Miniprotein binders against q96jn8r1131to1294. Designs and how they scored, part 3

Target 1, 164 residues: q96jn8r1131to1294
Amino acid sequence: TLEFLENHGKNILLSNGNRTATRVASYNQGIVVINQPLVPQLLVQVRIDFLNRQWTSSLVLGVITCAPERLNFPASACALKRAAWLLRGRGVFHNGLKICEKFGPNLDTCPEGTILGLRLDSSGGLHLHVNGVDQGVAVPDVPQPCHALVDLYGQCEQVTIVNP

## First folded at step 2 (miniprotein)

Design a1_1gB
Fold by OpenDDE base, second read of step 3:
Formats: C-alpha cells, sequence, structure tokens
Structure a1_1gB (fold): chain B 164 residues (1-164), chain A 82 residues (1-82)
C-alpha cells in the first residue's frame, strides 16, 4: 500500500498508518515522499486536509529521481539539490528552475478537500490530476524510477494519501 | 511610523542582498553569493516574524515570495559550485 516514508522533513508527524502527514511547527521543513515509485498507470493521490490561513503559499507537488530513503531534505522542496520536478502555484520547476509559467490550477488556492494526483503515462509524461480530472502533462519525460513528493509548505498543514 | 521605516529598510537590505548574490554568481563568485543568500534568508525569517506579530498578511506574503526567490537563487549558485 501507499505510505509516506519515515525519512521526512523535521516538522512532519506521520499518522494513520503513515498515510497522513501533518506539519506541526512553523511554515516549512514539511517534505514527505511516498514509498512506492511511480510506474506507468499508477495514480497517486493526496487530499488537502487542513489549511492554515496564517500563511499565503501552499503545498508543492512533484517527483524526485534519487533514493528517497537517504535523502537529506532541505527546508523546502525548491531547495532540493537532487533531480526534482515540482509543481508550485501554477508553475513547473526542474531542479529549482522554472520551466513553465502557467500549468493547471493554482496550487496555492486549492481549498481543503482538494484531491491532487500524479500519474506517469506510457511515454514517461507526468500528469497532474485535480479532483479526478486529468490536467494534462506537466513534465513530458520523467526519468524512472521516481517517487512522488509532497512539500507541506505555508498554509498546507496536513495531507492524506487517498485511493483512486 | 518608526516600525514601518524599519520594515522598509529591512526589505531594502534583503532585496539588495538578493541582487548582489545574483550578480556575484554571474561574475564568477558563487561562494560569496551563497554567503549573502544565507544572510538574506535569515533576514527574511526576521521579516516573517515581524509580519506575524503585526498581523500583516501582505508583508507575510512578500516575505514568503522573497524566501522562494532566495532559495531558487541559492539552488542555482550551488550548481555553480559543483
Amino acid sequence: as target 1 above (164 residues)
Amino acid sequence: SEEEKRIERLLEIIKLLLEMAKRLAEEGDPETARFLLEIAKKLIEVLMNIAKKLGNEELLKLAEELLKEAEEILKEVEEKLK
């Protein structure tokens, strides 16, 4: 089953069989990685459980291609040193550099209850799903194996892995 | 107010540090750039604390954006240091 790895950001507390991640302090140090690598046709989804309006920015979604078990997480996903493709706001980022200005909905404005999904297609394209709707290919060719990453940043304080 | 002036000065310093870091990285001194970025990040944290105490959402938003910018620049600089 899909779970968050025990190796996570310093401010994360895992619960619910490691399917729920809660950031219990500050606004950062909230990176979590899902245990199973993404393979074609596997849809990985997380639900935004709780938003704290004290902050303005929100969660970051993406994938990493390094071994997550030994990763030393930075305070935020955008500071990852290893190969990473990230969705933040409406932008797509590769290794911290913006490669697309506008893609899909603005993640910073997604309300509680929103279900966000990641899926690889047969050509290695990474798709974003929002509430079950395929938003299209965010990244056209992602190296495999890769793992889904969630950064509980800013107002996003809790997420839960949900089944399709 | 005096507090507003302090905030403005702090913002100015942060923005200056970020700009200097960018320039230094482009000029072939990524090590100094990294140093400045670390300072900028610390100052941004101070700014965030001030924003929270004042309940100033606009200032907090600005600080968050500055932090993201600093971290992105830092990533680029660290790549140059490899």
Scores: ipSAE 0.021, ipTM 0.367, lowest interface PAE 4.9, mean pLDDT 91
Fold by ESMFold2-Fast, scan of step 2:
Order: structure tokens, then sequence, then C-alpha cells
Structure a1_1gB (fold): chain B 164 residues (1-164), chain A 82 residues (1-82)
């Protein structure tokens, strides 16, 4: 069963059998990682449970190709300079550099209840799913092994892993 | 209205400055982050004054929330500058 890894950002509390992540302070230090590698065709999904509209931007999600067990997480996922492919707002980022201007819906505007999914296809393409709808390939040829990452940044203060 | 469009553009600028400041603070340029936060705070004051003139309580609340975000980012910036 999928769970969030015990190694996470310092402002995170895990609950519900490590399936719910809550950011309890500030706007950052909210990175969580799924405990199992994202293998082809595995759909990892999280539901946005709580948005605090005080903040201007929201969650980031994507994959990292480094081992997450002992990783010292930066304040935000976008500060990762190695081994990271991230979706933020409408952009796709690789190691902090924007590689696509507009992909899928704007993640900064997704409401509470939105279910966001990550999946690798058989060719290693990373797909974003929004409320069950495949948005297409955000990143081709993601190296393996990789791990799904969610950054509870800004507005997004709580997410829960949801089975397909 | 033209006034609504001006307010919307002002909000976009403020939000952009706050996002840039957060990134710069997190990536090791707290001096530039501070500079952008001071500009953002001045623009937020402009927004607050507009809200008060219009008697728009919702816009005033939004401006106050943006100011709280700016102050929270500034706390991180000041700690990094020590």
Amino acid sequence: as target 1 above (164 residues)
Amino acid sequence: SEEEKRIERLLEIIKLLLEMAKRLAEEGDPETARFLLEIAKKLIEVLMNIAKKLGNEELLKLAEELLKEAEEILKEVEEKLK
C-alpha cells in the first residue's frame, strides 16, 4: 500500500497511516515523497484536502530520481537543483529550469477536492492526471527508478493519498 | 470596468513580486528578495488605500492577507541575512 515516506519536510505531520500529509506552519518546508518507486503504469493519486487562501501559489508535484530515504529536503521543491522534474502552476521544470511554459491546468487554481495523479507510461513518459483525466506527457523519458513527490507549498496545506 | 482592470493588474504584479521574493530567499539571494518585498509592500499599501476608498471590504481583506504573506517571507529573508 502506498504511504508517504517518514523522511519529509520539517513542517509536515503525517496521519491516517501515513496517507495524509498536513503542513502545520508557514508556506514552505512541506515536501513529501511516496514510499515506493513510481513504476510504469502505477497511478499515484493525491486529493487536495485543504487550501489556505492566504498564500498566492499552491502545490507542486513531480518526480525525483535520487533516493529519498535520507534526502535533506530544501525549503521548496523548486529549489532542487538535481534529479527533479516538477509541475508548478502551468509550467514543467527540470532541476529548477522551466522546460515547458504551459502544460495542463494551472495547479495554483485547483480547488479542494481535486485529485492529482502521476503515472509513467511504458516508454517512461511522465503523465499528469487531473480528476481522472490524463493530461498527456509532461516529461518524456524519465530515468528510473524515480519517486513521486508532492510539495505542500503555499495554499495547499493538506493532501491525502487516494486509491484509483 | 477600467478600475477593476487596474486592480486586477496591480494584484498580478504584487503576486509576481511575492513569488519572486520567495524563490530568491529560498535559493540564496535574500538581498534581492528584500528589495522586491519592499516594492510589494508599497504596492499592497496602494491596494489597501484603493479598497478603503471603494469601501470594498473583500479587497481590503485580500490586501491584508497579501501583507501577512509579505511579512512572513520577510522573516525568512531577515534570518538568512544574519
Scores: ipSAE 0.182, ipTM 0.624, lowest interface PAE 3.9, mean pLDDT 88

Design a1_1gC
Fold by ESMFold2-Fast, scan of step 2:
Structure a1_1gC (fold): chain B 164 residues (1-164), chain A 82 residues (1-82)
Amino acid sequence: as target 1 above (164 residues)
Amino acid sequence: SEEEKRIELLLEWIKNLLEYAKELAEEGDPEEARELLELAKFLIEYLMQIAKKLGNEELLKLAEELLKEAEEILKEVEEKLK
């Protein structure tokens, strides 16, 4: 079964058999990573459980291509630079660059209960799924192996891994 | 304040970037380590500018120490790239 790794951002508390991640302080230090590589056709899904509307921006989803087991995570996923391809707001980001301006829905406005999914297709394209609906290819030809990453940033204080 | 929040965020990012770059260099990815170190140096210099504008001597000292650390790691990375 899919779980969050025990190596995570310092403001994270894992519960529910490491399937729920809660950010217990501030707005940052909330990076979690799935415990196995994202292999083609595996759909990894998380549900937004709690939003704190004190903050403006919300969670970031993506993939990281470095080994996550003992990585010293930065305060936010954007600092991972070349190792990460990230979905934030409506943008797709890599190495400090916005490589797509309008992709999928605005992640900063997804309500509690939204289910967000990441999947690699057979060609290595990274797909975002929102409430079961494939949004298309956000990033073509992601280097493998890679790992699914969630940054509980800003508004998003809790997510839970859900089965397809 | 918003400035205090930005300073806290920058400081954490810088420290984490330096530690991650060191790990990457040890695991055999010195090119990526170099890129992260150049980013860290850019952020440290930005932090130094903030410290100078605020007249915050302790923050300036901290930024200078972080710059020294970044340059030491970068020197080791450059040796591996040769």
Scores: ipSAE 0.000, ipTM 0.093, lowest interface PAE 18.1, mean pLDDT 82

Design a1_2bA
Fold by ESMFold2-Fast, scan of step 2:
Structure a1_2bA (fold): chain B 164 residues (1-164), chain A 82 residues (1-82)
Amino acid sequence: as target 1 above (164 residues)
Amino acid sequence: SEEEKRIEELLEKIKELLEEAKRLAEEGDPEKAEELLLEAYELILELFEIADKLGNEELLELAWELLLEAMEILDEVEEKLK
């Protein structure tokens, strides 16, 4: 079954059989990673459970290509640099560079109850799904193995893994 | 040259972002400080790319120093949240 890894950002508490992640302090140190590699056609989905509108930015989604089980996570997923391909706001980022200006909806404005999904296609393209709707290829040719990553940054203080 | 002008623009913007991030961290707005640091990271990486294309070792060293400074400010932000 899909679960968040026990290795996570310092402000995270896992509950609900490691399927719910809550950021219990501040705005950062909220990185969580799915326990299974993101293999082609596996759809990993999380639901936004709670937003604290005091903060400006919100969650970041993406993939990490280094082994996450013993990784010392930085304060924010953007600091993972070469190891991560990330969706933040409307941008797609790799190695601190914005590689796409507008992709999909603005993640900073998705409301509570939104279900966000990540999937690799057979060619290694990373897809974002929003409430079941495929937004297309955000990142082509993602190196494998890779793992789905969620950064509970800013507004987003809780997410839960949901089945397709 | 056009490259020299772009380098000057990047250096000025990076400096402004790092100074503002440090100020915001001191004033108790660490989320905004981190956002500015992430923006500075993007510009510093562009500086690395230009340095590599030009074979400019001094600029490459400067880009590395700026990256380390940005990371140091980020660590300071983290400590302040404790």
Scores: ipSAE 0.000, ipTM 0.167, lowest interface PAE 13.8, mean pLDDT 82

Design a1_2bB
Fold by ESMFold2-Fast, scan of step 2:
Structure a1_2bB (fold): chain B 164 residues (1-164), chain A 82 residues (1-82)
Amino acid sequence: as target 1 above (164 residues)
Amino acid sequence: SEEEKRIEELLEKIKELLEEAKRLAEEGDPEKARELLIEAMELIRELVEIAQKLGNEELLRLAFELLTEAIEILKEVREKLK
C-alpha cells in the first residue's frame, strides 16, 4: 500500500495511516514523498482535500532521483537544484530551470477534489494524470530509481493518497 | 496560563464544529458541513502549533485524533457533494 514517508517537510502532519498529509503552518515546508519508488506502470494519485485561497500559488508535483529517507527538504520543492523534475502551475522544471512553458492544466487553479497522478511509462517518460485523464509526457527519460514528491505549497494545505 | 485558556477554547470550539459538521453531513447540508470543517481545520492547526511549542505530546496526539475525525467527516461530505 502507498504511504507518505515519515521524512517530510517540518510543517507536515501525517494522518489516516500516513495516507493524508496536512500542512499546519505558513505556506511552505510542505514536501512529502511516497514510500515506494515510482516504477513503470505504477500510478500514484493524490486528491486535493483543502485549499486556503489566501495564497496565490498551489501544489507542486514531481519526482526526485535521490534517496528521500534522510533528505533535508528545503522550504519549497522549487529550491531543489539537483535531481528534481517538477510540475508547477503550467510549467515543467528540471533542477529549478523551466524546461516547458505550458504543459497540462494550471495546477494553481485545480479545485478541491481534483485527483492528480504521476506515472512512468515503459520508456521512462513521466506522465501527469488529472482526474483520470493522461496529460501526456511531461518529462522524457527520467532516471531510475525515482520517487514521487508532492509539495503542499501555498493554497494546498491537505492531500490524500487515493487508489486508481 | 493564557496558553492553557486558549487550548481550552480551541478544544471546545473544535469539538462543537466537528459535531455540527457531522450532523449536517448526515442531515443533507454537506456544503455547510464543509464550511464548518474548514473552520475546524484552521483551529486544529493552531492547536498543533501550541502543542509543538509546549512540547506537549499528549495534546499533539489529541490534535491528531481531532484531525483524523475531521478528515473522515470530509470524506463523507465529499461523497455527498458529487
Scores: ipSAE 0.000, ipTM 0.096, lowest interface PAE 21.7, mean pLDDT 82

Design a1_2bC
Fold by ESMFold2-Fast, scan of step 2:
Structure a1_2bC (fold): chain B 164 residues (1-164), chain A 82 residues (1-82)
Amino acid sequence: as target 1 above (164 residues)
Amino acid sequence: SEEEKRIEELLEKIKELLEEAKRLAEEGDPEKADELLWEALELINELYEIAEKLGNEELLDLAQELLFEAYEILLEVEEKLK
């Protein structure tokens, strides 16, 4: 079964059999990674459980191609120097540089209860799913192996892995 | 060339935006600083794409340095927006 890795950002607390991640302090240091590689057709889904509207921005999700088990995570996923493809707000980012504007809904405005999914298609394209709706290919030809990442940044203080 | 002129325009605009964002983050308006930073990041992305097409390693290095400078300011701004 899918779980968050025990290696995570320092402000994270895992619960519910490592299927719920809670950021217990500040607005950052909230990166979590799924415990197995994102292989084609595997749909990884998380539900937004709790938003703290003290902050302006919200969660980031995407993939990294480095091994996450012993990675020393930076304060924010957008500061990752390793190969990372991230969805933040409406943008798609590669190693922090915006490579696409206005992809999918604005992640900074998704309410509590929203279910966000990541999936690789058979051609290696990374897809975002929002409440069961495929938003299309955010990133073509993602290198493998890759690992699904969620950054509980800003407003987003809790997510839970949800089965389809 | 038109590309050389665009690179010069991008570098000037990026520098101006980052300097103003730093100023606003310190004593002014962190919400405005955040807005300017994301504008700078979009321009840095354009610079990076041009540098990659040209195979210019010096420009790629410069774009990366500007990117990391912008993220340092962004982290400070986000902390102040709490």
Scores: ipSAE 0.000, ipTM 0.173, lowest interface PAE 12.1, mean pLDDT 81

Design a1_2gA
Fold by OpenDDE base, second read of step 3:
Structure a1_2gA (fold): chain B 164 residues (1-164), chain A 82 residues (1-82)
Amino acid sequence: as target 1 above (164 residues)
Amino acid sequence: SEEEKRIEELLEKIKELLEEAKRLAEEGDPEKARELLELAKYLIEFLMDIAKLLGNEELLKLAEELLKWAELILKDVEEKLK
């Protein structure tokens, strides 16, 4: 069963069998990691449950290749300087550096109810799914094992892991 | 009205400053973030004065919420500057 790990950002409260993450304070400190590593053809999905309209920035979605149980989470995913591939807005980032300017839909404008998914293909390419639609390869070759990461940042105050 | 337009522009400016300050703080430029937050607080206080002058309680409440956010972000930034 897919769940968020107990090791998470300090403003996160887990519920619903650790399938729901809620940021209960401030605008940051909201990083969560999914327990099972991504394997080829496994689709991992989260639903945006609640957004705070006072902000424009929203959740960050990506993967980490370090051991999540021992990770000391920074205040935001943007501060991850190693072992991190992230989708933010329309950009793709590697260890804090933008490697792609325009990819897929703008995550900052995804409404509540949007289901975002990550999937590795057989060649190690990381795909983004939006409401079940494959948006293409965001990262062509991701080291394995890797874990899906969600940063409940800015607008995004709650997400829930959902089954495909 | 022109007054409403000005208020909307001010609100937008404040929100932009807060957003940018937040991003800068997270991306390793807390000094610049602090500058933006101080400016944001200044503009928010100005907005409060306008709200009081106009007797607009809704606008005043909005300004108070913005101030709360600005101070919260500023607290985070100050911690990064230690």
Scores: ipSAE 0.023, ipTM 0.359, lowest interface PAE 5.2, mean pLDDT 90
Fold by ESMFold2-Fast, scan of step 2:
Structure a1_2gA (fold): chain B 164 residues (1-164), chain A 82 residues (1-82)
Amino acid sequence: as target 1 above (164 residues)
Amino acid sequence: SEEEKRIEELLEKIKELLEEAKRLAEEGDPEKARELLELAKYLIEFLMDIAKLLGNEELLKLAEELLKWAELILKDVEEKLK
C-alpha cells in the first residue's frame, strides 16, 4: 500500500493512514515522499484536495534519487538540486536549471480534484499523468533508485494518495 | 490578536513573493519576477507604514531589511531585462 513517509517537511501533518498530507502553516516546509521507490510501471497518484489562493504558485512534484527516510528536507523542493528532477508550473527542472520550458498543463492552475500521477517507463523515462492522461516523457533516463515526492508549496495545502 | 495575525500574514506573503521572484529570475522569467518584486515592494512599504503607526521599531527595521533584499533581487532582474 502506498503511503507518505513519516519523514516529511515540518509543516506537514499526515492523516488517513498516512495517505493524506496537509500543510498546516505558511507556504513552505511541505515536502512529502512516497514510502516505496518509484519502479518502472508503478503509477503513483495524488489528488489535490485543497487550494489556498492567497499564494502565488502551487505544488511541485517529481523524483529524488537520494534516500528519503532520514533526509533533512529543505524549505522548498527547488533547493534539492542535484538529486531532484522537478515539475513546477509548466517547467521541468534539474540542478536549479529549467531543462524544459513547456511541459504538460500549468501546475499552478490545476483546480481542486485534479489527480496528478508519476510513472517511470521501461526506459527510465519519467511521465506525468493528469486526470489519467499521460502527458509524455518529462525527464528521460532518471537514475534509479528514485522516489516520488510532492512539495505542498504555496496554494496547495492538502493532497491524498489515490489508487488507479 | 487579529492585528498580529494580519501582520504575520503580510510578512509571509512578502517572503513568498521575494522567494518566488528570485526563483523566476533564475529560471529565465525576469518579467514575471519584476512584477512580483513591485508587488513585494508595495507590501513592504505598507508594512513600514503599519510599523510607524504602531511605533514598532523592530518591525520597521525588519521591513527595511526586506526592502533592501527586494532591491537587490530587482537589480539583478533589471540587468537581465536590458
Scores: ipSAE 0.461, ipTM 0.773, lowest interface PAE 2.1, mean pLDDT 89

Design a1_2gB
Fold by OpenDDE base, second read of step 3:
Structure a1_2gB (fold): chain B 164 residues (1-164), chain A 82 residues (1-82)
Amino acid sequence: as target 1 above (164 residues)
Amino acid sequence: SEEEKRIEELLEKIKELLEEAKRLAEEGDPEKARRLLEMAKILIELLMRIAKELGNEELLKFAEILLKVAEQILKKVEEKLK
């Protein structure tokens, strides 16, 4: 069963069998990691449950290749300087550096109810899914094992892991 | 603003209570956990009142989400008390 790990950002409260993450304070400190590593053809999905428009920006989605159980989370995913491939807005980032300007829909403008998914293909390419639609390869070759990461940042205050 | 600060402080306190309640429930003191959750619910209800007074619909909705979270935890705690 897919769940968020107990090791998470300081402002996160887990519920619903650790399948729901809620940021209960401020606009940051909201990083969560999914327990099972991504393997080829495994689709991991989260639903945006609640957006608070008093903040700017929204959730960050991506993967990490370090051991998530021992990770000391920074205040935001963009501060991860190693072992991180992230989708923010329309950009793709590697260890804090933008490697792609335009990819897929703008995550900052995805409405509540949007289901976002990550999947590795047989070649190690990381795919983004939006409401079940494959948006293509965001990262062509991701080291394995890796874990899906969600940063409940800015507007995004709650997400839930959903089954495909 | 001062109002924003007060809201943030309230949210922080609610978070602390919920986290401590979860910890205590896991560490063998579900009764104390229950008490903390009841306190959290009171503060969440206060947050809801503040939201209504300010006409802040988003804050009200978020408070309602927090209430649901608290109730989920409370349900699990109460199961341990049976």
Scores: ipSAE 0.375, ipTM 0.771, lowest interface PAE 1.5, mean pLDDT 92
Fold by ESMFold2-Fast, scan of step 2:
Structure a1_2gB (fold): chain B 164 residues (1-164), chain A 82 residues (1-82)
Amino acid sequence: as target 1 above (164 residues)
Amino acid sequence: SEEEKRIEELLEKIKELLEEAKRLAEEGDPEKARRLLEMAKILIELLMRIAKELGNEELLKFAEILLKVAEQILKKVEEKLK
């Protein structure tokens, strides 16, 4: 069963059997990680439940290749300088460097109810899915093991894991 | 008080805008960074006005520090815009 790990950013409250993550304060300290490695054929999906438009940008999705169970998370996923591949806005980032200018939809404008998914293909390519539609390969050759990460940054204050 | 809560909300928004502007400037989106810095300066000026009305010298000094931070980021943004 997919759940968010108990190790998470300090502003996160887990509920619904650790399948819902809510950021209860500020705009940051909202990183959560899925409890199982992202292996090929596993589709991890989260639904955007609540947006607060007081903030400038919105959630970040991606993978990390370090062990998350005891990781001391930074205030935002974008501060990860090692072992991180992130999707934010329209960009793809590796360890704080933009490696693709425009990929998929703008994550800063996805409305409440949007379902976002991460999946590895058999060649190690990381795919983004939006409302069930595969957007293609955002990152080729992701090292394994890797772990799916959601940063409830800015506007996105709540997400829930949903099954395909 | 309601005034204290309003000040805290302003401070959080200013910090978020400055953090986002710095990141966008580093990532090569200086136009967006400039826009966020303009918003931050407006909110900092509002905070300075509130501090003066309350006679809160510590808050006024802190707002002045935030303004200097915003201007430092803006200088870097303007260098990238050329």
Scores: ipSAE 0.572, ipTM 0.794, lowest interface PAE 1.3, mean pLDDT 89

Design a1_2gC
Fold by ESMFold2-Fast, scan of step 2:
Structure a1_2gC (fold): chain B 164 residues (1-164), chain A 82 residues (1-82)
Amino acid sequence: as target 1 above (164 residues)
Amino acid sequence: SEEEKRIEELLEKIKELLEEAKRLAEEGDPEKARDLLENAKWLIEYLMLIAKELGNEELLKYAELLLKDAEFILKEVEEKLK
């Protein structure tokens, strides 16, 4: 079954059989990674459970190509640079560069209850799904193996893996 | 206390805005970085006002350092906007 890895950001507490991640302090140190590589056609989904409007930005979704089991996670996913392809706000980012200006909905404004999904297609394209709707290819030709990552940044204090 | 909680909340919000502004500036969105920095400066000035009212010299000095950080990042952002 899909679970969050025991290796995670310092502010994370896992519960519900490692299927729920809660950020228990501050606004950062909230990176979690799915326990299985993101292989083609596997849809990994998380539901936004709780938003704290004290903070400005919200969660980041993406993939990393380095081995996550023993990684010393930085304060935020954007510090991963070359190892990460990230969806933040309306942008797609890699290595500190915005590689797409407007993709999908604004992740900073998705409400509680939103279900966000990541999937690789058969040609290695990374797709974002929002409430069951495929937003298209955010990143072509993602290097493999890769792992799905959620950064519970800012407003987003809790997510739960749902209906994989 | 209520006052200590208020100060902690302001500091965390200021730190979040500064971190986000640095990230946006590095990632090629200097216009949004400028907006967040202007907001951070507003909150820092408010924190300085609180520090003065409380006679908390240490907090005032810390807020002044945060303001210098914000102004340094803003200078870099302004240069990218040219």
Scores: ipSAE 0.018, ipTM 0.537, lowest interface PAE 7.7, mean pLDDT 88

Design a1_3xA
Fold by ESMFold2-Fast, scan of step 2:
Structure a1_3xA (fold): chain B 164 residues (1-164), chain A 82 residues (1-82)
Amino acid sequence: as target 1 above (164 residues)
Amino acid sequence: SEEEKRIEELLELIKYLLEFAKDLAEEGDPEKARELLEEAKELIEELMEIAKKLGNEELLELAWELLLEAMEILDEVEEKLK
């Protein structure tokens, strides 16, 4: 069973058996990581439960290739300087560098109830799924092991892991 | 119009840069935060020039609010860089 790790951003409260993450303050310090490595064909999904439109940007998701259990998380996932491939807004980022301008839908505009998924294909390509629809390969050849990361940034104040 | 599209692009970029700079300042990367804030200021100046050209007082007021926010974050960053 998939859960969020107990090591998370300072503003996160885990509930519902560590399957729901709530950001309880500000707009940042909201990084959570799934407790299992993202192995090929595993589809990890989270549902957006609550959006606070006071903020401009919204959630970021992606993968990290470092061990997350003792990682000192920065205020924002986009401040990770190594071992990170992230989807933010309309872009794909590797270690803070934008490597693709327009991939998939704008994550800053996904409404409450949206289900976002991450999956590795058999060739190590990272896929984004939106409400069950595969958006294609965002990042080819992701190093393994890697771990799915969600940053409850800005508007996104709560997500829940949902089963396929 | 092309100008309307550019305004939307500028507003989106400016807001992202300000949020990201604040995060970097908080995480102890004030040098990078300063870099992003200087970029944001340049984009805000472009936005102000477009607003003046169009006579759009609401947009000009918004640009001034964004500039004020950038300057407040920059002051905090400069304190850390001392």
Scores: ipSAE 0.006, ipTM 0.273, lowest interface PAE 11.0, mean pLDDT 85

Design a1_3xB
Fold by ESMFold2-Fast, scan of step 2:
Structure a1_3xB (fold): chain B 164 residues (1-164), chain A 82 residues (1-82)
Amino acid sequence: as target 1 above (164 residues)
Amino acid sequence: SEEEKRIERLLEIIKLLLEMAKRLAEEGDPEKARELLEEAKELIEELMEIAKKLGNEELLRLAFELLTEAIEILKEVREKLK
């Protein structure tokens, strides 16, 4: 079963059998990672449960290639640099650089109830799924092993792992 | 009214500045983040004055929340600048 790892950002509280992550303070320190490597064809999905409109930006979704179980997480996923490929707003980011403009919907405007998914295809391409719809390849040739990451940043204060 | 248009414009700029400041603080440009936060605080203070003039408690509450966000980001920036 898919769960969030017990190693997470300091503002996170896990509940619902480690399937729900809540950010309980501030706007950052909200990184969570799925407990299993993202292997080809595994679809990992999270639902946006609660948005606090006090903040201006929202969640970041992506993959990391470093081992997450004992990682000292930075304040935000963007600080992970070379270890992370991230979907933020409408951009795709790696190593602090925007590598793709306007991929998928704007993550800063996705409403509560949106289901976001990550999947690797057989060629190692990272796909974003939005409410069951494959958005295409965001990142080709992701190094493996990799792990699905959600950064409960800004507006996004709660997500829950959901199955298809 | 013209005041409603000014409020909308101020909110758009403030939110953009706060978003940029958060990213820059986290991505390793705390000096630039500080500059954007100071600009955001000035605009938030302008928004507060408009809210007070209009007697708009909801807008005043929103301006206070935006100021609280700016101060929280500035606290992170200060730690990085040490």
Scores: ipSAE 0.006, ipTM 0.277, lowest interface PAE 9.7, mean pLDDT 85

Design a1_3xC
Fold by ESMFold2-Fast, scan of step 2:
Structure a1_3xC (fold): chain B 164 residues (1-164), chain A 82 residues (1-82)
Amino acid sequence: as target 1 above (164 residues)
Amino acid sequence: SEEEKRIELLLEWIKNLLEYAKELAEEGDPEKARELLEEAKELIEELMEIAKKLGNEELLDLAQELLFEAYEILLEVEEKLK
């Protein structure tokens, strides 16, 4: 079963059998990671449960290739450099560099109830799904093993893993 | 209240759209099903905003469950449209 790892950002509280992550303070220190590797065709989905409009930016999601079980997470996923491929706002980022200017919807404007999904295709392409709709390949040839990561940054204070 | 009646009617409308979309997806009209699901999703998001404005957590939970149902039907539709 999919759950968030017990190792997470310090402002996170896990509940609902480790399937719900809540950021209980500030705007950062909100990184969570799924408990198993993102293998081809596995669709990992999270629902945005609560947005705090006090903040301007919102959640980031993507994959990380380092071992997450004992990682000391930085304040935000954007501080992860070589080991992370991230979707933030409209951009795709790797090694601190924007590698795609406009991909999919603006994640900073997705409303509560939006379901965001990550999936690897058989050729290692990372796909974003939004409310069940495949947005296409955000990142080709993702190194494996990798793990799905969600950063409850800014507006996004709660997400829940969703499985059909 | 009038507001409570409006919410009840909106909920019934959303549920009817989802049921009809599900039928169309199963009966082989996935393009029409997609259109109905897009309409349902917009109404559900509007309902979520109303719930947030009212501080009604039960209504917000219900709206999120309806959005999940719309998402499941949409996945079926997208597979058929490949």
Scores: ipSAE 0.000, ipTM 0.047, lowest interface PAE 27.2, mean pLDDT 82

